# Designs tried in a protein design chat: VH-VL binders against q0atu2. Part 1

Scores and structures below are computed, not measured.

Target 1, 119 residues: q0atu2
Amino acid sequence: MLDKKARIRTSREYRNVFEKGKRLSGRFLIIYYVENALDNNRFGFITNKKIGMAVIRNRIKRQLRAIVREYQGQVKNKHDIVLVARAGIGKSSFEGMEKDYIAIMKKAGLFARNANKID
Below, numbering starts at 1 at the first letter of every chain, in headers, positions and changes, except where a header shows other numbers; Kabat numbers aren't used for antibody chains.
F, E and O are the ipSAE of ESMFold2-Fast, ESMFold2 and OpenDDE, as the mean of both directions, binder to target and target to binder. V2 is 0.75 times the mean of E and O plus 0.25 times the DockQ between their complexes.
Where letters were taken out, [cut] stands.

## First folded at step 29 (VH-VL)

Design rec45
Fold by ESMFold2, last read:
Structure rec45 (fold): chain C 119 residues (1-119), chain A 122 residues (1-122), chain B 108 residues (1-108)
Amino acid sequence: as target 1 above (119 residues)
Amino acid sequence: QVQLVQSGAEVKKPGASVKVSCKASGYTFTRYYMHWAKQAPGQGLEWIGEINPNSGNTNYNQKFQGRVTMTRDTSISTAYMELSRLRSDDTAVYYCARDLYWGQYYEYFDYWGQGTLVTVSS
Amino acid sequence: QIVLTQSPGTLSLSPGERATLSCRASQSVDSNYLHWYQQKPGQAPRLWIYGASSRATGIPDRFSGSGSGTDFTLTISRLEPEDFATYYCQQWDSEPWTFGQGTKLEIK
C-alpha cells in the first residue's frame, strides 16, 4: 500500500525535487530524485495535459502508482522521487512502464542490494 | 529574447584542458537544464552531457565520463564545460544548448549558443 | 545507443525541385522524440521540425516531416535558395541523445 506519508503532495515538495534533484530519462518515464530529511521515501507523479484527456492521464497515474507500490520495499529510504510521464507513455503497455521503471531505478542506484529478485 | 553567448575560440596542445563558457540571458537561468554538444569538422553532433543550473547536478555521456566537468555560476547566469586531457580528435566546435522547462511534452534543444571552436594541435 | 543514419550524405538539387531526406534509426523511436535541425556553415543548428512532423516557429510550410518506428523523412516540396544547408535528425527517445551524421543539401 502506498500510504499518505509516501506521497509527495504539495507544489513546494515537487519544486524541491525538480530544483535540487538529479534527473534520469527512460523510454517512457523521467525520474527526478533527491535525498530528503525523512525516514521514508515519497513518490510523486506528473502527467502533462498534452499526453491525453484526463481519463487517460488518470489511468496512466494509477498504473504508475501500482508499479511503484509493487517495488517500494526495494527502494533505498530517504528519497523524494517524482515520476514524469514522457510523451510516448500512452503507447506503452503496463509491462513496458514497469520494465522502464525498474531500469531507471537501477541506473539511479535507488534499489537496495539485498532486495528480492525482480521478475 | 533568449540568448546564449559562448566564449571565443581556443587553441590547445594535446594533454591540456579547455574551459568553455556559455552566458545566458532573456530567461530564468536556473529553471532550464543546460546541455553541451560536440561537432567535429564535417561530422554530426554528439551529446556530451547536461547540468541542472540550480543544483549543479550533472549527467554525462559515458564516452566523456572522467574527462568532462560541467559547472555554472548562477550569479552571472553562466554555464561552463571543461574538457581535460585533450586529444587531437577533440578538435571540434562545442555548443551549449537549452533544454525546455521541466516535464514538457516535447523534449528538444530550443536555443543554442553560437559555438566555440577548440583546436587541439601538437 | 540509438544510431541515426541519414541518407543521402549529400543531395545535389536545383531550386524548385523536391527534396527528400531520410533518417533511419537502429531501433524504434517514438515520433514525438524525433527532431530535425537545420545548420548553415558557421552557424549553430536551429530547430526545424519537432515531434517528427511539427514545424518550429517561422518555418515555411514547404517543409514537412513524417515517419514512425525506424524510418523518418524530411521533405521540402519546392526548394528555395535559402534551403540549401545541412539537416540533422536527432532522437530524444533514449540516452545518450544522438544525432544523425547529416544530409548536406547543396545546389547542383
Scores: ipSAE 0.390, ipTM 0.807, lowest interface PAE 3.7, mean pLDDT 89
Fold by OpenDDE, look of step 29:
Structure rec45 (fold): chain C 119 residues (1-119), chain A 122 residues (1-122), chain B 108 residues (1-108)
Amino acid sequence: as target 1 above (119 residues)
Amino acid sequence: QVQLVQSGAEVKKPGASVKVSCKASGYTFTRYYMHWAKQAPGQGLEWIGEINPNSGNTNYNQKFQGRVTMTRDTSISTAYMELSRLRSDDTAVYYCARDLYWGQYYEYFDYWGQGTLVTVSS
Amino acid sequence: QIVLTQSPGTLSLSPGERATLSCRASQSVDSNYLHWYQQKPGQAPRLWIYGASSRATGIPDRFSGSGSGTDFTLTISRLEPEDFATYYCQQWDSEPWTFGQGTKLEIK
């Protein structure tokens, strides 16, 4: 699991990201991102009921957290980033989600240069 | 009811710039992304880009990158699209279109402006 | 980018007939991200079908959408005079968002 301080937890924090941040859409994910005034990045995760039952949504959220955790150290500092799971994500493999995450984060310019874990 | 009202037709020379406006009403302007699309005569539609009316943040189609600038005036719920270095193939009807804000539901263009004809001719 | 190819380019039919419009994607598109719009001359496009098969608000049930993968279809079971227009498919699967070139449904 992500450290508590690395997580967006409140509705207010989520709203701030949506209202002030930029967004980019991948096939399975939409990311909203904005600079924060902290010394660390925070991540939020949103899954909609349209994705599927609670069991599916929880699985997706767990998988996304795993992906984010894996690449957390290579993300540019001082950002709040919300991952919104798109409707089609339920049909994706873990690798597909990971690939989409990497692609969209790269497009957003959120990965540090010379990151070793990024293909 | 939701309405998007665009500015009138424009005639421009090559190399000039054009700025089209889109005034929104019937909803909270800052809570929905605004998009712009191009439709050349007798052709389909092209997505130009989007703007977050609240923050002013934009994403542009790479095809238009460097020539398009999207802005907004929240005080009058109006979005603007400026296209510079105009050329003949920029002649088209340009539309503003509303999109859902947070991506919580299906993403589509549910409301459109009436369109603005921009003619570029020497 | 994903290219959407619609067919036929022009479809000439009479009121009361059945219309079948095709939209083919250059790569697989999730059905949740495939939409249809109707456009009449001198007017802006209007959302017609979303998510491949869901009718927008106020759209009559004679309209239906179907398909998956690379092949999608808009069907009008019995054409009404007001149905003659150009229909565009649009994908929101991957950026940049793209539209088909349209199918013009004209009266015979």
Scores: ipSAE 0.591, ipTM 0.890, lowest interface PAE 1.2, mean pLDDT 93
Fold by ESMFold2, last read:
Structure rec45 (fold): chain C 119 residues (1-119), chain A 122 residues (1-122), chain B 108 residues (1-108)
Amino acid sequence: as target 1 above (119 residues)
Amino acid sequence: QVQLVQSGAEVKKPGASVKVSCKASGYTFTRYYMHWAKQAPGQGLEWIGEINPNSGNTNYNQKFQGRVTMTRDTSISTAYMELSRLRSDDTAVYYCARDLYWGQYYEYFDYWGQGTLVTVSS
Amino acid sequence: QIVLTQSPGTLSLSPGERATLSCRASQSVDSNYLHWYQQKPGQAPRLWIYGASSRATGIPDRFSGSGSGTDFTLTISRLEPEDFATYYCQQWDSEPWTFGQGTKLEIK
């Protein structure tokens, strides 16, 4: 599970990321990200109701949380990062989501240079 | 009622620059990404780039990177696109177009400006 | 980048006829990210079909879209005079977001 302090919780916190942050699109995900004033990263997850029923959306969120947890130690600190599921995510595999996340996080410059785990 | 109203036609010489405006009304300007597209005479549409009107962050089609600058003035709900070092093949109608930057399921342009003709000739 | 090739370039038909417009992608495009726009002379494009098959608000039911992978189709079951325009497909699967070159549907 992501640490409690590593979660974006309020609508105001989410809105700050959308309003102030940068946007990068991958095949299955869009990330929005912005510097925060904390000593740690925070992550948020959005699955639009049109993606599917709650059980499907919860499965996708669980998969994305697992991916983020796997790589969170390699993410440069002091960022709020929101992962938005794109419409096509329901057809993705876990590995497909993972590869997409790695690629987009590298493009954003959010992984540490010495992140050996994602090799 | 959403409207995007663009500035008028421009005639420029090669090497000059042009700045096109797009004034938005009928919605919260800062909540929607603004995009720009090019349509050369008798040709299809080509995406130029996007701007987050709240933050001013931009993302450009690599084909235009280095020559395009997108800005905005939130106090008058207006987006701008400047294209520099104009060439004859920049002659086109330029459109602004709106999308949503959060909460989208489908990603498309729901409203467009009327277009601005830019003619580049010697 | 993903190249969208529309065919035919020009389609000359009479009112009452059926029109079939093709959009082919250079690589697979998720149908959720494939859209169609209509453009009449002197006007901006207007969203017509989104997600390959869903009609935008106010679009008549004689318009239908279909397809997946690399092949997408816009069909007009019985042409009305107002349907003569240029139609563009667009993809949002991968940057840069690209459009097809258009199919001009004109009166024979």
Scores: ipSAE 0.384, ipTM 0.802, lowest interface PAE 3.7, mean pLDDT 89
Fold by OpenDDE, fold request of step 31:
Structure rec45 (fold): chain C 119 residues (1-119), chain A 122 residues (1-122), chain B 108 residues (1-108)
Amino acid sequence: as target 1 above (119 residues)
Amino acid sequence: QVQLVQSGAEVKKPGASVKVSCKASGYTFTRYYMHWAKQAPGQGLEWIGEINPNSGNTNYNQKFQGRVTMTRDTSISTAYMELSRLRSDDTAVYYCARDLYWGQYYEYFDYWGQGTLVTVSS
Amino acid sequence: QIVLTQSPGTLSLSPGERATLSCRASQSVDSNYLHWYQQKPGQAPRLWIYGASSRATGIPDRFSGSGSGTDFTLTISRLEPEDFATYYCQQWDSEPWTFGQGTKLEIK
């Protein structure tokens, strides 16, 4: 699991990202991202009830957190990033989700220049 | 009643710029992304880009990158789309269209402006 | 980008007849992100069907949408005079968002 300080946790924090951030849509994920005034990145996760039962949503969140954690060190610092799961993500493999995440993050320019695990 | 009212028709020379406005009413302007679309004569629709009216952040179709600028004036609930270095193939009706509020399950254009004809001719 | 191809380009029918409009995607599109719009001459598009099969508010039940994967269909069970227009499909599956080239439904 992500460190507490690396997580967006409050409704206010989420709302701030949605209202002030940029967004990009992938096949399985929409990311909302905005610069923060902290010394670290924070990540949030949204899973709509329509994408599946609680067990499915929790699985998806767990998988997304794993992906985020894997690439966390390669993400430009001082960003709040919210991942919104899109419809159909439940039908995707972990690798598919990871690929989508990488593609979107690249498009957003959120990976550091020296990132080496995103090729 | 949600309404999007666009500015009038424009006639421009090649190389010039055009700025189309879209005034929103009947809802909270800053809570919905505004999109722009192009429809060439007798053709389908083409997505140009989107703007977050609250922050001013934009996301453009790569096809229009470098030539399109989307802005907004929240004080008058108006979105703007400026297209520069106009060419003849930019001749089209341009529409503003409202997206859904963030967090909605479906994503589609629920309300549209009436369109603005932009004619580019020498 | 995802290319949506609609067929036929023009469909000539009479009131009371059944209309079937096709929208084919160059790659698989999640049904939740396939929509249809109606457009009449001189007017802006209007949302008609969303999520492949859900009618927008105020849309008569003679309209129905179906399909999945790469093949989607808009069906009008019994055409009314006001139904003659151009219909566009649109996808929100992958950026950039794209539209079909449209099917013009005209009176025979």
Scores: ipSAE 0.675, ipTM 0.906, lowest interface PAE 0.9, mean pLDDT 93
Fold by ESMFold2, fold request of step 31:
Structure rec45 (fold): chain C 119 residues (1-119), chain A 122 residues (1-122), chain B 108 residues (1-108)
Amino acid sequence: as target 1 above (119 residues)
Amino acid sequence: QVQLVQSGAEVKKPGASVKVSCKASGYTFTRYYMHWAKQAPGQGLEWIGEINPNSGNTNYNQKFQGRVTMTRDTSISTAYMELSRLRSDDTAVYYCARDLYWGQYYEYFDYWGQGTLVTVSS
Amino acid sequence: QIVLTQSPGTLSLSPGERATLSCRASQSVDSNYLHWYQQKPGQAPRLWIYGASSRATGIPDRFSGSGSGTDFTLTISRLEPEDFATYYCQQWDSEPWTFGQGTKLEIK
């Protein structure tokens, strides 16, 4: 699980990322990201009700948190990053979500240079 | 009542530039990405690019990269698309179109401007 | 980029007939990201069907969409005079966001 310092918590913080950040779409995920004024990264997660019932949405959120936790040490610091589940995410496996996350984060230039050494 | 109103038709010579405007009303302008599309006479639609109206961040179709510039003025809720070094094949109707800013379940153009005819004289 | 090829290019039919419009993608498109627009001459496109099969607000139930993978279909069960227009499919699966070239539905 991500600790408190690494979480986007307030509506204002989420809005800031959506309004000021860049957007990049993957197969199952969209990321929005913006530089912050902190020494660390923060992550947020959005699942739309149209993806499915609360049980499905909560499962997806938990899987995405686990993926982010595994790779958070590879992410360049000072970014607020929101992961938005796309409608097609219900068709993906955990592995599919993970691969999509890695690809989209690499395309965004958000992984540190030596991230490829452990992936 | 969401409305996108575009500037009037333009006639330009080859090599010139054109700047088309799209004034938004009936919604919070800065919360929705604005897109531009081209429709040449008798042809289909082609996506040109998008702008985040709040930040000004843009993302262009590679085909138009280097000739297109998208800007906005949030004080008057207006988006702009400028196309430079015009050629005869730039003669087309240009549309602004709104998508959903927050990355909702469906990504599509829900509202369109009326279109602006740009004619590049031969 | 994903190329969407619509067929036929022009479909000539009479009111009361059934119309079937095809959209084929050069690679698989998640049906949630496949959309249809209607455009009449001199007008902007209008969202018609989204997510392959969901009708936009106010669209008559004689319109239905279906398909998955690379093959998508827009069907009009019983043509009305106002249905004669050009229809475009669009994909939002992969950038750049592309449209099909359109199917013009004309009165025979």
Scores: ipSAE 0.207, ipTM 0.736, lowest interface PAE 5.2, mean pLDDT 88

